# Ledger of designs, part 2: VHH binders against Inositol-pentakisphosphate 2-kinase (IPK1)

Target 1, 281 residues: Inositol-pentakisphosphate 2-kinase (IPK1), of Saccharomyces cerevisiae (q06667)
Amino acid sequence: MQVIGRGGANILIDYGDPTWLWRCCIRWPDLLSSNNSYTIKNISYIKDYVEPLLHGLLCPMYLIDVDIEAIRPILSDFILNLDDKVVKVIKIKNLTNNTSNLILNNHFLKSYCSQNLQTVILELKPKWLYYDTDYCRNCTHNAFKGRGTKYCYNQLLMNPAHLELIFGECNIFPVKFKDAMHEYLRNDNNIFKILYDLQKKLTKNTTPISDIKSINDVNDEHLLLMTLRDVTCFIEWNSAENALHVNIIDVDLKPKEKWTHWTKTYSQLTSSQKIYHTSNK

## First folded at step 10 (VHH)

Design y1
Fold by ESMFold2, fold request of step 14:
Structure y1 (fold): chain B 281 residues (1-281), chain A 119 residues (1-119)
Amino acid sequence: as target 1 above (281 residues)
Amino acid sequence: EVQLLESGGGEVQPGGSLRLSCAASGFTFSSYAISWYRQAPGKQREWVSIITSGGDTNYAKSVKGRFTISRDNAKNTLYLQMSSLRAEDTAVYYCARFGYTYGEPFDYWGQGTLVTVKP
């Protein structure tokens, strides 16, 4: 049993199952019970608010109870007081499968290919596909962070050929896969257009970040909007069926208290070197 | 090498019509969004119209209803049908390929074709 992924709030645990992983919340380092309480609230949020918006694109996930003794050696490194005999864990499908190798890894894209190049998996984070500023929020934020990113997922909305910049110097991708991606991107039902439309609709129903003055200005639709701006998309292609399978993960509930970080970032970007490009608004 | 070549400019009377062409080579034309821009003497370039790879179109307010953008992917050619021309439409017209390089959405531009609407 081992940790195979870690963020600030969650760890991913490989417990020996070929299909499933455990996603465990570690956001509150003092008490297991605090993390358990959040996990219950989070899965309810996902089922009640996120799933209806994404219509079957969500990665399969399930709340389960795990005996603390099975997982204690791992959790002891992250949580000081294991004050419950049950750990609330989200069982989530492993979308990278163990036969594919990582071939491209940058801040917003990981690509995996099988050795025979008959399976390609893209793990990507589109971020802010819709923004109500004159400047591109994705590109401006990347420049502010000093990243050398040469592409933006917003640009796929207008131009499938932008994939060439996203893939960069990597020429390993099969022609059949590239053709499938171009056809997918020409369809209005592609994941980038879906997320763009959702972000646009939610933006119109929320207080602009520039106008948020207190936690009371953050409504439920703003939390959904920030969730959708931070999702991870998996696009899997295999040669046999020549079809794309799309799944979304990382749809966790954002705490309202993060509004101070959102407003601080907005202020920093507004005063920074802004990046402009055409958008499909 | 990517090439964009505008043609079809000329002199026309007010209320007249003109069709501009942009011949593309050196890339997969059907996969790119292409825009028309224009620049009057001493002014900034201004966006006119765009057509996406999927055929969706959009227009600047100043030309909507008078100009029609289209593409012929078999001939690798972009068109701008201009009608009800006005003196304000006098400009050099450019086609631009939508690409993305850091900080710049359009990566290749044509040399332009001059449209002059007689006073």
Scores: ipSAE 0.000, ipTM 0.151, lowest interface PAE 15.8, mean pLDDT 84
Fold by OpenDDE, look of step 10:
Structure y1 (fold): chain B 281 residues (1-281), chain A 119 residues (1-119)
Amino acid sequence: as target 1 above (281 residues)
Amino acid sequence: EVQLLESGGGEVQPGGSLRLSCAASGFTFSSYAISWYRQAPGKQREWVSIITSGGDTNYAKSVKGRFTISRDNAKNTLYLQMSSLRAEDTAVYYCARFGYTYGEPFDYWGQGTLVTVKP
């Protein structure tokens, strides 16, 4: 048993099943019970609000109970007080189990390939796709953070040819994979378009995030919008089928308390120099 | 032990053709993607072409339309057919097995074979 992924809110645990992983919330480092309560709420949120929008695309996942004694050696590093006998864990499908080679690895993009290069998986974090400002949020944020990102998901949505900048990160991709991706991006039902449209709809139908002045101003549309702005997408291609399969993860309920962070970030970005991807000028 | 051995290099005139071979041993050749690289004098090594186990191919822009990568799994051999050769194609050509080790996408390399394009 080992931790194979760590974020600010969750860890991924390989518990010895090649098909499934355990996703455990560590958002509240003080109490296990707090994380358990959130996980229950999160699963309900996903089922009630996210699943209806992204049905068929969500990664298979299930809520399960894990005995604390089975996972204590791992959780003790992340949670100070293990005050429950059971850990609420999201059992999630391992989307990279058929690949062994991590050939790309940056903040918003990873790529996994089989040794025979007959399977390619892209792990994408498109973040904000729709926004109504006079700057590219992602590019501006990347610049603000000092990242050397050479692609823009928003431009990818607008121009499939922009995909070449992503492929430029790794020039060894099979032509058939590249062609499949180009074709996929031309479809109106690609995952980027779906996310863009949903974000647009939510943005237009609620008050701007920047106008939130208290926790009481945060509504369900805000929460859903911020969820959709922070998803991770897996796109899998295999030579045998020459088809693309999409799975979406990280569709978690955002705590309302994060509104201060959202507004602060917005303020910082808008006060900064407006940045667009250089290739899109 | 995994081994890759390039051959077929030599001198050729501009516009000429040359066929390189890479003999593989010590592993299941048919299960791996294999690439060609080249390194010109004073320049960095650059990717040239790749072929998957299934026969799918890709090429660097600089060689696309002129070079053809192929493989014979029965002979455990990789090929690079080069045509319309140019002076800028002068380099040592390497074959490399696609495998991830310590952050590198290719884990085994041949010794290389020299291709010189000159009048």
Scores: ipSAE 0.691, ipTM 0.872, lowest interface PAE 0.7, mean pLDDT 91
Fold by ESMFold2, fold request of step 14:
Structure y1 (fold): chain B 281 residues (1-281), chain A 119 residues (1-119)
Amino acid sequence: as target 1 above (281 residues)
Amino acid sequence: EVQLLESGGGEVQPGGSLRLSCAASGFTFSSYAISWYRQAPGKQREWVSIITSGGDTNYAKSVKGRFTISRDNAKNTLYLQMSSLRAEDTAVYYCARFGYTYGEPFDYWGQGTLVTVKP
């Protein structure tokens, strides 16, 4: 078995199953039991608060116990004291388990295509689809970070031609795939519209970032809103079916302590050069 | 070592035809999609055509109907049959292997072969 990915506080482990991966928390390097406690809380949060909002779009995942002896060689590199007989892991469906090439790797967009061009996968992070500022939060933040991003997921909802910026200059994508994506966006039940509507609803019930002054101002609805602003969407197309399969991942509970980062970023953007465009508020 | 070698370039009159070849070595040719690209002097390199490992083809709009890509997996050779050539087709033509390299869709390129269409 081997680690095939490391995010902020988690590792992804390939344990030899073609369909599933293990997602293991390593946020607390001192004690395994601390990571186990978080993992239980995180999966409960996802199932109780996130899954009902996403109605079958959430990538299949569930909590399992793994015997510490099966995983010890890996975890001993990340956690000092393995003080529990079991490891709480999230078993998550492997959404990129094929031989597709990575074509585009941007902060918020990865594209994959198989050697026979019969499979296309888009890995998208739409971020702030809805925002209550006069400026576009996504575009302003990208400009502040110097990212040079040419697409905007908010603009994708306004103008179907914006898909050409998502496809980029890559001319290898099949016409049938491009047509399927255009048809998908014409449907009001597309994932971008769903996430936009959820973010809009939660924003109206959440303390504005400008008004957060302490950790006690951060409520559960704000944490949920910030989760939905950081999801990853997978859109898979296969030529034989000529159909799109859509899954959402990266729905982890945010720590309340991140409020200081959120308010700092807000202040930085408020004082920066703002990007304006028409939005579907 | 992976190697791609283009040949068949030359001078041709407007409306004429040429056949380019790309000889491949150092890898299992039949398992890879291979593309033709071209670059005119002082211009950006542009995609021309691709043939998949399964034999499916795609073309840039500017060449569709005039150019035909094909492959001979037994000879490890990629071909580009060009017809109805125009002055704007003048360029160095490259073949490129569709790779698995992270962030780099084409990992190996040939040295190129010059096609000149007389005015």
Scores: ipSAE 0.000, ipTM 0.317, lowest interface PAE 11.9, mean pLDDT 85
Fold by ESMFold2, fold request of step 14:
Structure y1 (fold): chain B 281 residues (1-281), chain A 119 residues (1-119)
Amino acid sequence: as target 1 above (281 residues)
Amino acid sequence: EVQLLESGGGEVQPGGSLRLSCAASGFTFSSYAISWYRQAPGKQREWVSIITSGGDTNYAKSVKGRFTISRDNAKNTLYLQMSSLRAEDTAVYYCARFGYTYGEPFDYWGQGTLVTVKP
């Protein structure tokens, strides 16, 4: 049993099952019971608010109870007081094929390919596909963080040829896979267009981040918007069927208290060197 | 055969308006994102605007608020409405279809139409 993925709020645990992983909340490091309470609220949020927007795209997931004694050695590294007999975990499908090798590992893209080049899996974080600023929010934030990222997922919506930059110097992707991705991006129902349209609608239906003055200004639509800006998309291609299978994960409820981080980041970017996807170069 | 044919260019005074058209044939126009590009003498080709197959638009900073891209899928025609024209907008304007094949980022270009904004 081991941790195979970490974020600031969750860990992914491989517990020996060939198909499933455990996703555990660790956002509140003081008490297990706080994380358990959140996890119960989170699964309800996902089922009630997220699933209707992302029909057929959500990774299968289930709430389960795990005995604390089975998981204590792992969880004690992240939570100070294990004050409950059970851990509320979300059981999720493992979307990385165990027969595929990691061939790219960028901040917003992990790519896996089988040895015979018959399977490709992309793990992507598109982030802000829609934004109402004149600068590119994704690229400006990446530059502010000192990241060397040379691509932006917003550009795929407008220019599918941008895929060349996303794949960069990696030349082992099959031509048939690249062709399938181009055809997918031309289709109005691709995941980037779906997320763009949802982000656009939610942005127009809530107050700008710059106008949030207290926690009471944060509404459910704003939380949902920030969820959709932080999802992970898996795109799997297999040459036999020459079709793409798309799943979304990381759709967790954001705590309202995170609004101070959002406003701080907004302020930092407005004073930073801005990146444009215009002729401003 | 895929064809793109620009029209509507000409000479105009500063502050004036023009509407460019791009007539498309030989493909399912409504399924493609289409862009306007421009190239001034001695300069690199510069992206101006794009409209996706779903109708979403984006613009270069230098033209935002002055130019409007649109499409009429029934007529297989792309438009660029230009207003408040400036001398710096003088260029040959091209429409380009976005290709979906790797290694061919824009697979078809029009011949271009010249826009001249007098000093």
Scores: ipSAE 0.000, ipTM 0.129, lowest interface PAE 18.3, mean pLDDT 83

Design y1
Fold by OpenDDE, fold request of step 14:
Structure y1 (fold): chain B 281 residues (1-281), chain A 119 residues (1-119)
Amino acid sequence: as target 1 above (281 residues)
Amino acid sequence: EVQLLESGGGEVQPGGSLRLSCAASGFTFSSYAISWYRQAPGKQREWVSIITSGGDTNYAKSVKGRFTISRDNAKNTLYLQMSSLRAEDTAVYYCARFGYTYGEPFDYWGQGTLVTVKP
């Protein structure tokens, strides 16, 4: 048993099943019971609000109970008080099981390939595909953070050739994979377009996040919008089928308390150097 | 132990042809994608071509249409047929196994074979 992924809110655990992983919430480092309570709410949220919007695209996942004694050696590093006998875990499908080589790895993009290069997986974080500012939110934020990111997922909505920047200068990917991706981007039902449209719809149907002044101003549309702005997309290609398969993960309920962070970020970007992609709005 | 051994390098005139070989041992050759790289004197190593286990190929723009990568799984050998050679093709050519190690997409490299294109 080992941790194979770590974020601020969750860890991924390989518990010995090649097909499935354990996803554990560690958002509250003080109490296991707090994380358990959230996980229950989160699964309900995903089922009731996210799944209907992303029907057929969500990664297989479901809630299970894990005995604390089975997972204590791992969780003790992340949670101070293990005050429950059971850990609420999201059992999630391992989407990289058929690959072994990590050939691209940056903040918003990872690529996994099989050693025979017959399977290619892209792990993408599209983030703010839709924005209502005169500047690109993603590009501006990246610049503000000094990430040096040279690609923009929003640009894919307008120019499929932008994929070349995503793949990098040393593009060893199979030609068939690249062609499949280009074709996919021309499809109106590609994942970028779907997310863009959903983000746009939600943005238009609620008050601006920047106008939130208290936790009481945060509504369900805000939460859902911020979820959609933080999803991770997996695109898998295999040479045998020459088809693309898409799965979406990281569709978690955002704590309302994060509104302070959201508004702060907005203010910071307003005062920062802006990167403009108005044609992609 | 995994081994890759390049051969076939030498001197050739511009416009000439040369065929490189890479003999592989110590692993199941047919299960891996294999690439050619080259490094010219004073320059950085650059990717040249790759072939998957299924035989799909890809090429750098600089060599596309002139070079052909192929493999013989029965002989555990990778090939690079070079034609219409140019002075800028002068380099040490390496074969590399597709595998992730130490942050690199290729885990094993050959010693290289020198190709010199000059009048």
Scores: ipSAE 0.742, ipTM 0.892, lowest interface PAE 0.5, mean pLDDT 93
Fold by OpenDDE, fold request of step 14:
Structure y1 (fold): chain B 281 residues (1-281), chain A 119 residues (1-119)
Amino acid sequence: as target 1 above (281 residues)
Amino acid sequence: EVQLLESGGGEVQPGGSLRLSCAASGFTFSSYAISWYRQAPGKQREWVSIITSGGDTNYAKSVKGRFTISRDNAKNTLYLQMSSLRAEDTAVYYCARFGYTYGEPFDYWGQGTLVTVKP
């Protein structure tokens, strides 16, 4: 058993099943019971609000109970007080091949390929595909953070040729994969378009995040919008089928308390150097 | 022990042809994608071509249409047929196994074989 992924809110645990992983919330490092309570709420949120929007694109995941003794050696490194006998864990499908090689490892883009290069997996974080500012949210934020990102998923949606910027100059990917991706991006039902439309709809139907002044101003649309702005997309291609398969993960309920962070970020970007695109959807 | 050994390098005139070989041992060759790289004097190493276990190929723009990568799994050998060679193709050519190591997509490399294109 080992941790194979770590974020600010969750860890991924390989518990010995090649098909499934344990996703454990560590958002509250002080108390296990707090994480458990959230996880229960999170799963309900995903089922009730996220799954209906994303339909069959949501990665298979289930809530399970794990005995604390089975996971204590790992969890003790992340949570100070293990005050429950059970850990609420999201059992999530492993979307990467066991023998995958990491080819790309950018902040918003990773790629895993089988050793025979017959399977290619892209892990994507599209973030703010739709933005209601005059400047590009993603590019501006990236510039502000000094990330040096040279691609934009919003622009990718507008122009499939942007894919070349995403993959960089040294593209070892199979030609068939690249062609498949180009074709996929021309499809109106690609994951970027879906997310863009959803983000747009929610943005239009609620008050701007930047106008939130208190926790009481945060509504369900805000939460859902911020979830959709933080999803991770997996696109899998295999040579045999020459088809793309998409799964979405990281669709977690955002704590309402994060509104302060959201508004702060907005303020910071307002005073930062703006990045603009001539052609925007 | 995983080993890759390049051969076939030499001097050739512009417009000429050359065939490189990479002999692999110590692993199941047929299960891996294999790439060619090259490094010109004073320049960074650059990717040239790759072939999957299934025989799918890809090429750098600079060599596309002139170079052909192939493999013989029965012989555990990778090939690079180079044609219409140019001065800028002068480099040490390396074969590399597709595998993860310390964040890199290739885990094993050969010692390289020198190709010199000159009149």
Scores: ipSAE 0.700, ipTM 0.875, lowest interface PAE 0.6, mean pLDDT 94

